# Ledger of designs, part 15: miniprotein binders against p81326

Target 1, 226 residues: p81326
Amino acid sequence: MLHFGGFIMEINHISKILEKEREEYIRNKVEEYLKQGFSKDDAVNKANQSWRTYIGHRIQDVIYNLLKKFLKDSGLKVTTDKALNNRNLPEELDKVKRLIAINYGEYLFLPDADVIVYKVENNDIKIIAIISVKNSFRERRFETTYWKLKLKESPVTSHIKVFLATPDKDNEISYKCPNGKPKKMRIILEYELDGIYFLKEDFEETEKAKHFGKIVEDIIEISKKL

## First folded at step 3 (miniprotein)

Design u11
Fold by ESMFold2-Fast, scan of step 3:
Structure u11 (fold): chain B 226 residues (1-226), chain A 96 residues (1-96)
Amino acid sequence: as target 1 above (226 residues)
Amino acid sequence: SAEELFEKIRELLEEAERAETPEEAILLLEFARLLVEYARELLPPELRERFDRLLDELERLIDEAIELARQGKVEEAKKLVREIRKLIEEIIRELE
C-alpha cells in the first residue's frame, strides 16, 4: 500500500484546497451580483447556487485526474462521459462508448457515467467501472441506481461495477438517524450499487461504503478478476 | 428489461405502502416515479402506444401520492398507492 499512501495525501490536500476555493468563489460571486444591483440576500443566494454548480464540475475533474494518475501504473485507463460525447472520437474511445451504451429499441444512450475506468488487452477493451460523482442529493437522487439496473440487463455491460463518489456535505446518505437506522436513501443506494466512496471521514462504514481512499485499490483488485 | 423495471416499481410501491413516515413514503415514490418514466422508453413502439395513456395515469397518480405524503396524509397516500399497485400488476401481466 506504499504507493496508495500518496493517494491518501493527495485527497487530504485537495479537501483543504476545495474549502479555501469555496470561500474565495462565494466572496467574488457576491461582489459580482451586488454590482449588478441585486440585494445582499439575493446576491448571497445566487452565489451559493452558482457554487453548487461549480463544485459539482470541480469535484468530477479532481476525481478524474486522481484516478488517471494513480491507475496508470496498473495498466488502467480513465475517461469521462464528456470525452465520449465529442463528435469525433478516437477509435479506442468509440469502442468504450459502444461498450457502455444502453439499448432503447432504435436508440442507444450513454449512462450518466462521470468517470469511466477501462483496460485494453490484446486490442480488446474491457470496462471495469463507472463512477457517478454526486455533491448533492436534492435532485436526481436515484439516477445512478437506474443506470446500474439498466447495465446489469445486458451480457455486454452486466460485469461493469457502478460506484457513487460523494462528499455528502449535507449528510444526506452518510448520517445515521437518532434511532440508529441508516437513512432510507442510503439503504437503497448501498443495496443497488456496487459501492459508495465518501470524500469525508464521518460516515457509517460497511463492506460497500468506504472512504474514497480505498477506490484505487478496489478498482485494481476488480480488474485482476476480469 | 421493461418487465424487470415494472417488477422493481411494484416492490417500491409495496415498501411505500408499509412506510411509517412521510419522508420514507416520498423517497420510495420518487424512485418509483423515475423508474416509470424510464420504463416507458424501454417499451417497444407497439406496446408503448398501447400503454401510453395508462403510463400517463400512473405518473399522475404517483405525483398525487407524493403530494399527499408531503402534506402528512400518509394513510391517504397509502390508499392511493394500493390503486397504483393494481395498475402496475396489470402492466406486468400484459408484458408476460
Scores: ipSAE 0.000, ipTM 0.308, lowest interface PAE 12.2, mean pLDDT 80

Design u12
Fold by ESMFold2-Fast, scan of step 3:
Structure u12 (fold): chain B 226 residues (1-226), chain A 96 residues (1-96)
Amino acid sequence: as target 1 above (226 residues)
Amino acid sequence: SAEELFEKIRELLEEAERAETPEEAIRLLEEARRLVEEARKLLPPELREEFDLLLDWLELLIDEAIELARQGKVEEAKKLVRLIRILIELIIEELE
């Protein structure tokens, strides 16, 4: 009963930690680049670029660990595309990989599935959701839409929910029509995907575009209908 | 410019969506594929780094649309062409 409240508290705590971590990271990286002989402006630019790379990996790991922790008691399992690309793949994960792989003739490709939620019932695996984690447009958010459309065309994979999780700090998809001009990226992503979950407070909320704090409850609800 | 080439790619994709034969669609898609590589060469180094993987994916998507058309899966090919065109429009807006 209290699990939902605990999840939201953990997210709020992590958001505050990440903002503090950003300030210290940038300060330290600027100092490091200055010591290497870069100008102040170049050092600041390089530190910001370094942060974008760092936070991308950091957010993905945070989301994976949060979902793994809070879905465990619901009988749901969580894995990553990194785990599915390991050389020595366990039988269970090999089955997961086969259930989400897209066939292009002689080639099999994994969708843009940073985090994968599945369940094991009897001896069968059922994929619940794929979550794409993107920090910015530079991380190719558009690919998530393509993979959703490919999964939707197969009876085997058409039930799989495809979600985008993003802090969207630069407000790239936070609003549909800022200043009266439609944001095609936000409109397309909301239309084609099953949901967008924001790791921030300031965004245009809709039935499909929600705060990340809602994702555990939504996934559990979906899993009960499968 | 790169922006002008992306506009031409968009126009080719719109024509491919309206093509009445698979042969016409394939010809238009092959030309669009060629122009994607030409546009890549005209991007500034900083944007080239940002768009490199995106352009790789666009080329794979165009190749898939061509293969669907060859197999006579016209409706599936047109749906994919429409998606590719939308992605190209997003690139044009970013470049503006």
Scores: ipSAE 0.000, ipTM 0.262, lowest interface PAE 14.0, mean pLDDT 79

Design u13
Fold by ESMFold2-Fast, scan of step 3:
Structure u13 (fold): chain B 226 residues (1-226), chain A 96 residues (1-96)
Amino acid sequence: as target 1 above (226 residues)
Amino acid sequence: SAEELFEKIRELLEEAERAETPEEAIRLLEEARRLVEEARKLLPPELRERFDRLLDLLEWLIDFAIRLARQGKVEEAKKLVRLIRYLIERIIRELE
């Protein structure tokens, strides 16, 4: 419990930093758009749209850095799909790429894996999990489930855990419908994926849907079974 | 309605999976591809925004299945068609 206190403290610290960063970002972007001749209402709207794109990348970077830091002492390594798309890969990352790639007949594609966790034991690489980071569910709600289903088809990749990490600020999958049932998207995502980790306090916790603070402990437990 | 078109797409994909020739499978997949574009136009703006990326992916996957069938890789095409049908079925359930 106390074993991961530092991780939870870092998450809380970063959350406060991101709130301050939002206020400053919006203020600066509104000023920028006003200087370009946009009306105040248009400038505010464009600034908020720009923030939505910015925060998506920021959350991915934050999750990558947190996992890299807190999994290191457990012998686990972390990379990103962006790193794997570099043309000149170190041998270790080239092996990671080959172990996670999906076969489409004559073509080989990487899943949309924002963060990838793996381990190296006795010169053998084992992929533990991929984490998809979603700031919004508007247009790509089932993309993560598609990659999970493709990974399950191969003996090479069927063991890989597929997780979703999301703040779910619009309450699209973390709140219940008026009739008391979970929303359909929540039911489907929880059924198909290996876990959902929320970067928020208010949601119905289950064995698969948890606070993001539990992800490090869960990944370490999974890695010990491989 | 969009729901009716997705149901028809599902039926075409089921027929494509049972097709006895590559030519028959390709014809059915090309029809399914056209209906995906039509279904997108019939979606309300909010639902269209929610599904646009997934519909783009589905169009690409159908085109890929057609390419596999054209190359005589019928078994691989049918496996891909099963996955496409599963995704269409999930969209239908979300729309219900």
Scores: ipSAE 0.000, ipTM 0.158, lowest interface PAE 14.9, mean pLDDT 78

Design u2
Fold by ESMFold2-Fast, scan of step 3:
Structure u2 (fold): chain B 226 residues (1-226), chain A 96 residues (1-96)
Amino acid sequence: as target 1 above (226 residues)
Amino acid sequence: SAEELFLKIIFLLLEAERAETPEEAIRLLLEAYELVLEARKLLPPELRERFDRLLDELERLIDEAIELARQGKVEEAKKLVREIRKLIEEIIRELE
């Protein structure tokens, strides 16, 4: 039994905190760039670019903590690719790493797996999903689909669900073109991936493109099939 | 690969051609500029020298497009973006 209303409330609370943090960050960065001799417009633009980099790590951490908290009672565990790159890896995480790593001849690489959901049953580990967190699809928009394709090539990893989680603040894939059609990038991402979860309210929901508030319930249902 | 980065730059430039505000155009062009710098680093030594002047011109044109957008001349910036895209398409053809 899980109260998904609590999850939605916490998402809304965090969104308000992040917006306040953004205003303060932008203000401080604008002042910094103005002191360096940039024009007001240049300072604002550079500050917004700096925020895009900063918030990428912040949103990833927020999503990790939210999923860890709300999946725990369902017997699901959460980790990150950053944790898996640690030198001294606990046995359980070493097994997770080996179950998700992709071979390139003499080299092993982790997919773009910002957040990894798995379960442990009778000392066996089953990877449920990986979640790629993107603030913008202007750069590296094909990277997540590349990793999905690579994971599909192996019987060991082909069952792993690959999701995108994104605020899509610039309306790059959540907004339709003026003629009412989805953008090409939206069509490709939705077709190739197992799902897209938007951290925004205003968009047309589909079977695979949903509000982020549904991700916990979806992951739990997927895990029951494994 | 460098080819993948140049394809990503093409998509950013196509988005910039659809921009309705100076702020949107500037953000997309700055991201394209960063990818040009990264693509240059990934070019094989044999190709780096051959494309060096073309990449220098590409960087200058992107800077000019950003400045036009900054001045509110979005339609002039978009015309320059179309020319920039043609140069990148030429580079991609040579990378066959």
Scores: ipSAE 0.000, ipTM 0.093, lowest interface PAE 21.1, mean pLDDT 77

Design u3
Fold by ESMFold2-Fast, scan of step 3:
Structure u3 (fold): chain B 226 residues (1-226), chain A 96 residues (1-96)
Amino acid sequence: as target 1 above (226 residues)
Amino acid sequence: SAEELFEKIRELLEEAERAETPEEAIRLLLEAFLLVYEARKLLPPELRERFLRLLIELLELIDEAIELARQGKVEEAKKLVREIRKLIEEIIRELE
């Protein structure tokens, strides 16, 4: 059994740190672009674009570190797609990569697996879940759904849970029917995926759409059934 | 409502104070923990900032009580539960 209070408190603390980090990042980037000769409006716009790219990677790193820390005592291991794309992989990670890869003829591709949770039992590896981290839902809104459908086609990968983790700052998938109008993106993502975990407090909760604070408990329960 | 949720939390903590075994105490405390966590969504926006720190403190204290119960230190866990219940009663008073 893990300490749920520690996990929740760390999430809350990190949320406040990220907002302060945003203010400092924007300030520094605006100053940098002004020194390069951009106008004030262009500098602000470029700084905001830079932040959107930065925060995506930052949230992935935060989720990776949180899951690694809080799943360790349950015998679960965590890795990333970045680690799996190294040319010289340790034996264990090479096995993880082969068990999650999808075959396209002569090619093998990794799914949208920003964070991967697995367990090792008697030198055998079982993949528990993959987590796709999305800061926004512009041009790649259904990429995670595509990979879920592909994983379901193989007996090797059909058991793997596919989760989406998102702060959803723009309220793009936070509610199913805001103002009485169905949101197709939220409805489709919830239907096709195994879960959506929100890094925010204000969203419509369902059996599959939960606060990120529930993810450790859910992953541990899933691993017991494997 | 938020008040109804905190009232249920208080009742769970009172049951935990009467628990005879570590298993009973842990079950009730985990249930209380999940409700305190859920309560953050139901707080009025004007009170949320003021109560956020108190809710975080409550979550940590409940987790400490669970850890004590896991170690078989049921009486120490019960003592901490009484302190947690006082904080919950303070919140209920503010919400009335």
Scores: ipSAE 0.000, ipTM 0.101, lowest interface PAE 20.8, mean pLDDT 78

Design u4
Fold by ESMFold2-Fast, scan of step 3:
Structure u4 (fold): chain B 226 residues (1-226), chain A 96 residues (1-96)
Amino acid sequence: as target 1 above (226 residues)
Amino acid sequence: SAEELFEKIRELLEEAERAETPEEAIRLLELARFLVELARKLLPPELREYFDLLLDILEELIDEAIELARQGKVEEAKKLVREIRKLIEEIIRELE
């Protein structure tokens, strides 16, 4: 059906812009580090590390804005863990914060929830999903699975879907192994999480591992069952 | 037309990149932000649907550039303005 495509078209447009942005960012950062006296190899390595940090925040903001825009007409609301750490919380966000907090005896902690999707019906708040955004898996690769396992332990939070969204540019968890065997990290993440949404084309799609373009319709379907 | 407003926004962003004072850069960026919202209203409904999110992102980026300029981080603000201008140029290309 070709009459649809607004969300997918916007994702494709932004992906094109981000790839062009990478080339210019790296070029400028290499020049900057060379001016500071670093060797060519060190300058390139530092520029690539700087890009990984930059693009991580950039992708997170893009995902937040995309979900906020495309879920609003379905009665769904979107917030971030940064917003929930604001000292002057509106009543609605304070309720959201309380509904995702995990109890560690006398302490309450928020999961690593870069983006949070919820709904408000009859003045009651229902948390639909938490989305963790990862640009790379070099460190803290199982932090999202830890939070999923903790959320499962409470009847208050056990219904909350935990998703991973990632461009996986380095093919760290993508399914394209020559022998068809998935990487251990991919197996564990797919098993423990409710879904993985890739912001890349080249991977083996499964019931839980999908293109990011499917996330809006999946979240809407989940919300209807709650 | 919306296309004419996007051309004007591009010009304002180029001027902001060359601004010699933070105050001048902020004034130009505030005007650009106003024109982005005006251009949104002048877009045909079909095109508005496709560009609405990108325009939201542009407004947020312009607001960030204004805040960087207010903090005296003029070079960071100019770098961000250059990126915003490239996004505006992409919109102009899509409209042609």
Scores: ipSAE 0.000, ipTM 0.094, lowest interface PAE 21.3, mean pLDDT 78

Design u5
Fold by OpenDDE base, second read of step 4:
Structure u5 (fold): chain B 226 residues (1-226), chain A 96 residues (1-96)
Amino acid sequence: as target 1 above (226 residues)
Amino acid sequence: SAEELFEKIRELLEEAERAETPEEAIRLLEEARRLVEEARKLLPPELRERFDELLDLLEFLIDLAIELARQGKVEEAKELVRYIRLLIEIIIRELE
């Protein structure tokens, strides 16, 4: 039994662990872009951009695997938006896809959903939560909030909890009012979302802003009410 | 000026809402997207900080509208453009 304490420690350092690969990754990508004919400055910029995308995906994968592991014993299932993009979906995943779809009139569109948690009871599927994973808030800061609001507009999806998971490396949303100045992004995200879960220790804890270690318990509790 | 660019963005969004083809809508939205970035750079530091989150929201919504249009979801894109127009009007009013 990987002790809950060891798990928490690993989560707090996930960003640091992944950053160890950065230097090698950047070097290799710079070389690749130079071979493609880009200037040195362009190659470096593109490599850095590539790294941001890469590390974001790695964090998502880790969070997915962790949730899958820890929710398994509770009978809850986990999938991703990527898995739902297949043309030939199993019946179960096809139902999941339909139950998270947002209505735009003649068309249905899926929200961005890095991780989807659902329950199967007597062949009935209940969507419990969507978890968005953000490494940084430099781009598309309101993406998760938009999808939460859209999900609320339908009685089919209004019950779905939307959570944000982040290491928040740059302390963009870790505190509400650092130095007496309100951080609008933190305030808006905390207000609109059902919860923010930090993969770090240094943050302002509130009812909705918690350590990532609490997410499993919270999801299980929600699942019992549905 | 930043104000002039936001007015131009407003005009582009109005045209995009009336676009007859997905391709036309995409072209107009891409131009609007570029101008939002330019307008941000022209804002004084105090105003830039004030509008930072709103501008990020605008950029996201425009990108989403473009993606919807690319998928042939023209009516959905237009609906989103109406919402974006409201946000632009808020910015323009605050700059007056």
Scores: ipSAE 0.023, ipTM 0.244, lowest interface PAE 5.3, mean pLDDT 86
Fold by ESMFold2-Fast, scan of step 3:
Structure u5 (fold): chain B 226 residues (1-226), chain A 96 residues (1-96)
Amino acid sequence: as target 1 above (226 residues)
Amino acid sequence: SAEELFEKIRELLEEAERAETPEEAIRLLEEARRLVEEARKLLPPELRERFDELLDLLEFLIDLAIELARQGKVEEAKELVRYIRLLIEIIIRELE
């Protein structure tokens, strides 16, 4: 019953909703900080910092729920790194955690995968993809590429696709060479990752850089080969 | 405690990302490097064995960031410092 046109419409609508939601959030937070005695400049800066934290969680939740909804009928399951960090895990999630862990000698760490897509066949788990959700590239530009490189080193995890999902509101990676100036981050991310999915309409599309509306069909196609 | 030292290392790395000169970045990174060795010594034997290879990696990456800054490659050094901070955050999380 899943209609991919419905998925694309929901994504396009959500991108516009999030931009409108930002304006209201910032106005309310600026007023709140001014009431607390902060200067105008400090209030604006604090409001913007608050929004960055808020929107990061909001976009991650939206992506998690959209993928869970639209992958369900394809036999694919979705979880989050937060779910995997619970002390007492269900057997299924415990297996997912073990299959995604990265080796640092005698120690195993999770790659901070915001959203994880996997399948279950005869109580056996196969990890399909990890999706890193980034609203901004200001502070953690190389994080996703580092985790991709680490996963690639092990036969257990080398098949796992690593995707970046982003609205890229500040146009930090939407284009390779806007106005003749190369964007090194876009070039590096496209080269190292398995795909970049934009939650926006205006960007330079390539084989690996696509609208987020393509992610469901891409994940399903990948899962068929595993 | 080791946890307190790792929090201090995180702070130094955040300052290094904002450094306006290579000299300032190098000073902050050298202090972070020193604290990694001190934190290693404060870890219980069981945790020390578990983290030894990761701590070796951290020391190597900090030394590389210092070398990049010395070469005037400040933006590349800052990009590497962001990776190093991620590893420090993982260690802090594992200690909690």
Scores: ipSAE 0.000, ipTM 0.133, lowest interface PAE 17.8, mean pLDDT 78

Design u6
Fold by ESMFold2-Fast, scan of step 3:
Structure u6 (fold): chain B 226 residues (1-226), chain A 96 residues (1-96)
Amino acid sequence: as target 1 above (226 residues)
Amino acid sequence: SAEELFEKIRELLEEAERAETPEEAIRLLEEARRLVEEARKLLPPELRERFDRLLLELFLLIYEAIELARQGKVEEAKKLVLEIIELILEIIRELE
């Protein structure tokens, strides 16, 4: 059973839920900050900053759960960098962690892999993709590209696809050349990464920049070539 | 209250597991899923953060049960509904 149509339906439904959640969250946070003695303008600004932090974690959880559910029937497994930093790591996840870790001399660090997709064949683990989830691009603009370039340096990790998933509500990377002016961030991210998946309808689609609804089928296709 | 809504969700899921037709089961599951969203809105922000991942998983599992029922996989759908009921009972316990 394949639930690709259901996947798109779930994305659309969750997007509506998140928008209603935002309105309620902002209203409550503004009231909270006003009670603390902040001005109206400061309360609104702080509430919006609080929302940006909250929604970042929320979207990561949504993407993790959607991918876990919809990749299950293809024999693919999904985990998170938070799970890999657990003290009591199962053998399988310990192997996953070692296969994506980047060497810095005597130190090993995980890339910013909010979601990790892998497969197990005869007790051998193959990492298929890591997905970085970004709600905004105000800070750490090219962090995902840094991790992609580092992973390319090792024969162990060079095959790993690095994807960016984002709602990009501020239209920071939605178009390559709006009004004839090249957007450096969009152009560089698309060039260096294996794909950008938008959690929105309004964006410039290319071979590497797609609606998030296509990510499951793309990951399955990649896994078959490994 | 959120606790009242989760009790109602549990009742709807139990009715869905006992439903005599797939169409009736699907209707009950869709209503249960709608109430999960309503229950989340009624949770205080501190409890909402605590249950966020579990509620999202619950929402997706109910959808999976609906899809199984639509595909005629009635026994698999019922099995999943029973597992979902166990999760609801855990949530109710934590809310007490």
Scores: ipSAE 0.000, ipTM 0.398, lowest interface PAE 11.9, mean pLDDT 81
Fold by OpenDDE base, second read of step 4:
Parts: sequence; structure tokens; C-alpha cells
Structure u6 (fold): chain B 226 residues (1-226), chain A 96 residues (1-96)
Amino acid sequence: as target 1 above (226 residues)
Amino acid sequence: SAEELFEKIRELLEEAERAETPEEAIRLLEEARRLVEEARKLLPPELRERFDRLLLELFLLIYEAIELARQGKVEEAKKLVLEIIELILEIIRELE
């Protein structure tokens, strides 16, 4: 059992650990795209984009597995939006899917939900939290905020906490006002979301901005109030 | 109509760009933000999914402009307001 200290250390270095694979990954992808007839410059650009997607999924998988492991003893369950994208869902997951759905009048759509935490009591399902995982904020930077606001509009979903988990490799949201200049992304995300959890040590801590190591405790505490 | 509200929002943003004080700019921007919420409610269901994301971006940009103005960064706020006006004009064109 990785001691809590070892867990924190591994999380803080997740980006560094995964980045070790980057060079080989990029090389292989460039070769693949060259074989497909792309120019060298296009192949490099496409390889870099592919890497961003790949590393994002890897971080998401790590976070999912960690939460699943550490929340198991508390009786809480964890799933993903990917697991819900099935035509033949078990009854439990079908209920979870319905309880996070957003109403658009004639249509119901699911929010982006990289990780979903819920509990089952007496055959009743209560959704506790949705965790969005982001490696960078270059694209769709306010998408998580959109889903939070949409969830708040319904009494069925208004109680669901929405958290952001990120290593913030490029320090896009680690500080509110570095050098006296406000960081738009940090200020807005912290204001609109229920919390931001950093997979690193070098960040400005606030009531809503915490180290990822606190997320398990926070989720358990929320679950007790539902 | 939603289109009429977006025209009104554009007018408020243009006034905010010409505001003489941060307080006046903030007042106009807050009113613009309120009207964005009203305009959203008037959108037909078929456009709601597409436009809700754009309107959120708009809402957050206005929020940023307000915060810049509160910090006394009036020129930066005004520059952002110009960008917001361009986005509003794009939305209006898509509603025609």
C-alpha cells in the first residue's frame, strides 16, 4: 500500500513521469504521419496534438484509478462518462446517467464528466461530485464552468459538486495575481467551480484551491451531508 | 426577441467603451451581463445547445472586463470590451 506520503509524491510528479514517454511517442507519430503523406512540419504539428490528447487521457485514467481506490473504503463508487456511453447499461449506471443529465427541452445531454462519484443507499443513487481533468487550458477553458452552471439550473442536479483537477504544467491557473497581474482563468474558475485541485506543490492555496491530496477527504465530507 | 436584446447589449457595451469612470463602465457591463441571461432565455430550443456555450464565453468575458475595471485597469477593460462587441456582432449575424 503506497503510504499517503508516497501517493502525494507520485501525484506531484505525474506530469514529469508521463513526459518521459513524450519523445518516443512524438517520434513514432511523426513517422506514422509521414507515411500517410503529410509534410514534415504537418507531421510534427499533428504528433504534438496527438500527444496532448494522449497525455490528457493518461492523467484522467490515473486520477480515476486513484479516486476509485481511495474512495472504496468509504462505500463511494466511481464511474466515467465513457462508461455511461453504452446502449446496454447496468441498472445502477443507467440511473447515474439519468441523474446527471441536463435538460435542453426536447433533449437530454450529459455534461463532460471525466470522473463521477456517487453513493448507493437503499437502492437510491445520490450523485456527489463530477471531476473534470485538464492538463492545459489552451482549448475550451471554460467548458467545466459551463457544465457547473447548467447543473445548477435544475433542482435534480444543483447539489452536484463540480471540481477541476489539474497538474497545471504551464502555471496557467496556479496563481491569482502573479506580478500584480490578475490571471483571468484562475479567478473565474475558482469563483464558479466548487473547487480546484492541483497535482503539484507550487500553487497559491485558497479555500477552493487545494492540493489534490485533499479531494478524497472533501468528497467524503460532502457525501455525509447528502 | 433575442436579436433585439443582443443589439441592446451591443449598445451598452459601446457606452461602456466610452465610459469616463470605472464605476460607469462597471454599471453598464453589469447591465449587459443581465441582458445576456435574458437573451439566452429567448433563444429557441434548437439553438440553445450551440449558443449556450457562446453566451457563457460572452458572460465570462464581460466578467473579466468588470474585474479589470474594478482594478483600475480601464484601458485593458476597454480593449476587452471591443473584443466582446465583435463577438456580439458575430452572434447577431448567426441569428439572422
Scores: ipSAE 0.024, ipTM 0.428, lowest interface PAE 3.8, mean pLDDT 88

Design u7
Fold by ESMFold2-Fast, scan of step 3:
Structure u7 (fold): chain B 226 residues (1-226), chain A 96 residues (1-96)
Amino acid sequence: as target 1 above (226 residues)
Amino acid sequence: SAEELFLKIFELLLEAERAETPEEAIRLLEEARRLVEEARKLLPPELRERFDRLLDELERLIDEAIELARQGKVEEAKKLVEEILLLIYEIIEELE
């Protein structure tokens, strides 16, 4: 409870920081576009579009840092697909890369795994989970599902949990139709993936669709079974 | 895509329903109206005939909501927006 309470408190604190960061970012970008000769309305629209791109990267970094901080005492390690794409990889990360790579004949490709959780026991590496971070579902809606299906096909990777983490601010997958049924996209993502973690409060919880505050305890429980 | 624009229209209408002032509601509704016209252009020819009547009705209702908001009848405009949201859900479901 104490460790998980701290995680939830830090999520809430970061949410407030991100809101202030948004206000500052938008203000600065509006000023920048106004100086370039754009109208006030165009400057605001462009600033909002810029924020949408910025926050995608920012949320990914936040999730990485939160998971790294709160999983380390449980013997779990966290890395990113960006780290694994370096040419000169440390031996440990090279092993992680090999354990999640998908075989396409002559080629090996990494799934688009924004955050990767693994453990090291007796000099052996076990991949626990891959987290895909989506700020919006404007494009590549089922990319995470594709990678889940590919990982499931191999005995080396079939145990790896694939999670989606999303603020879903536009209610693209948290909205419920008037008949009480979830949207097709939500149904497919929830069915195929091992879990969806929302960085928002307004959504219907299920066994697989949870508040992001539950991800640390879930990953620790999964790691105990491996 | 057309579906993507309808999701954006839905978002704008949710914001319009929560609007505190007539000016804010009108701005959001006018943007939603523009996107409905844009979405119509992106629909494949085979879907246009099926959706033309529904989109005409949607445009009419949005225009009515804008006029109600201009008259300061914000609560009436919000009730109409609720009806509009249901129609947009029907369109999105058909496109999925």
Scores: ipSAE 0.000, ipTM 0.093, lowest interface PAE 19.6, mean pLDDT 78

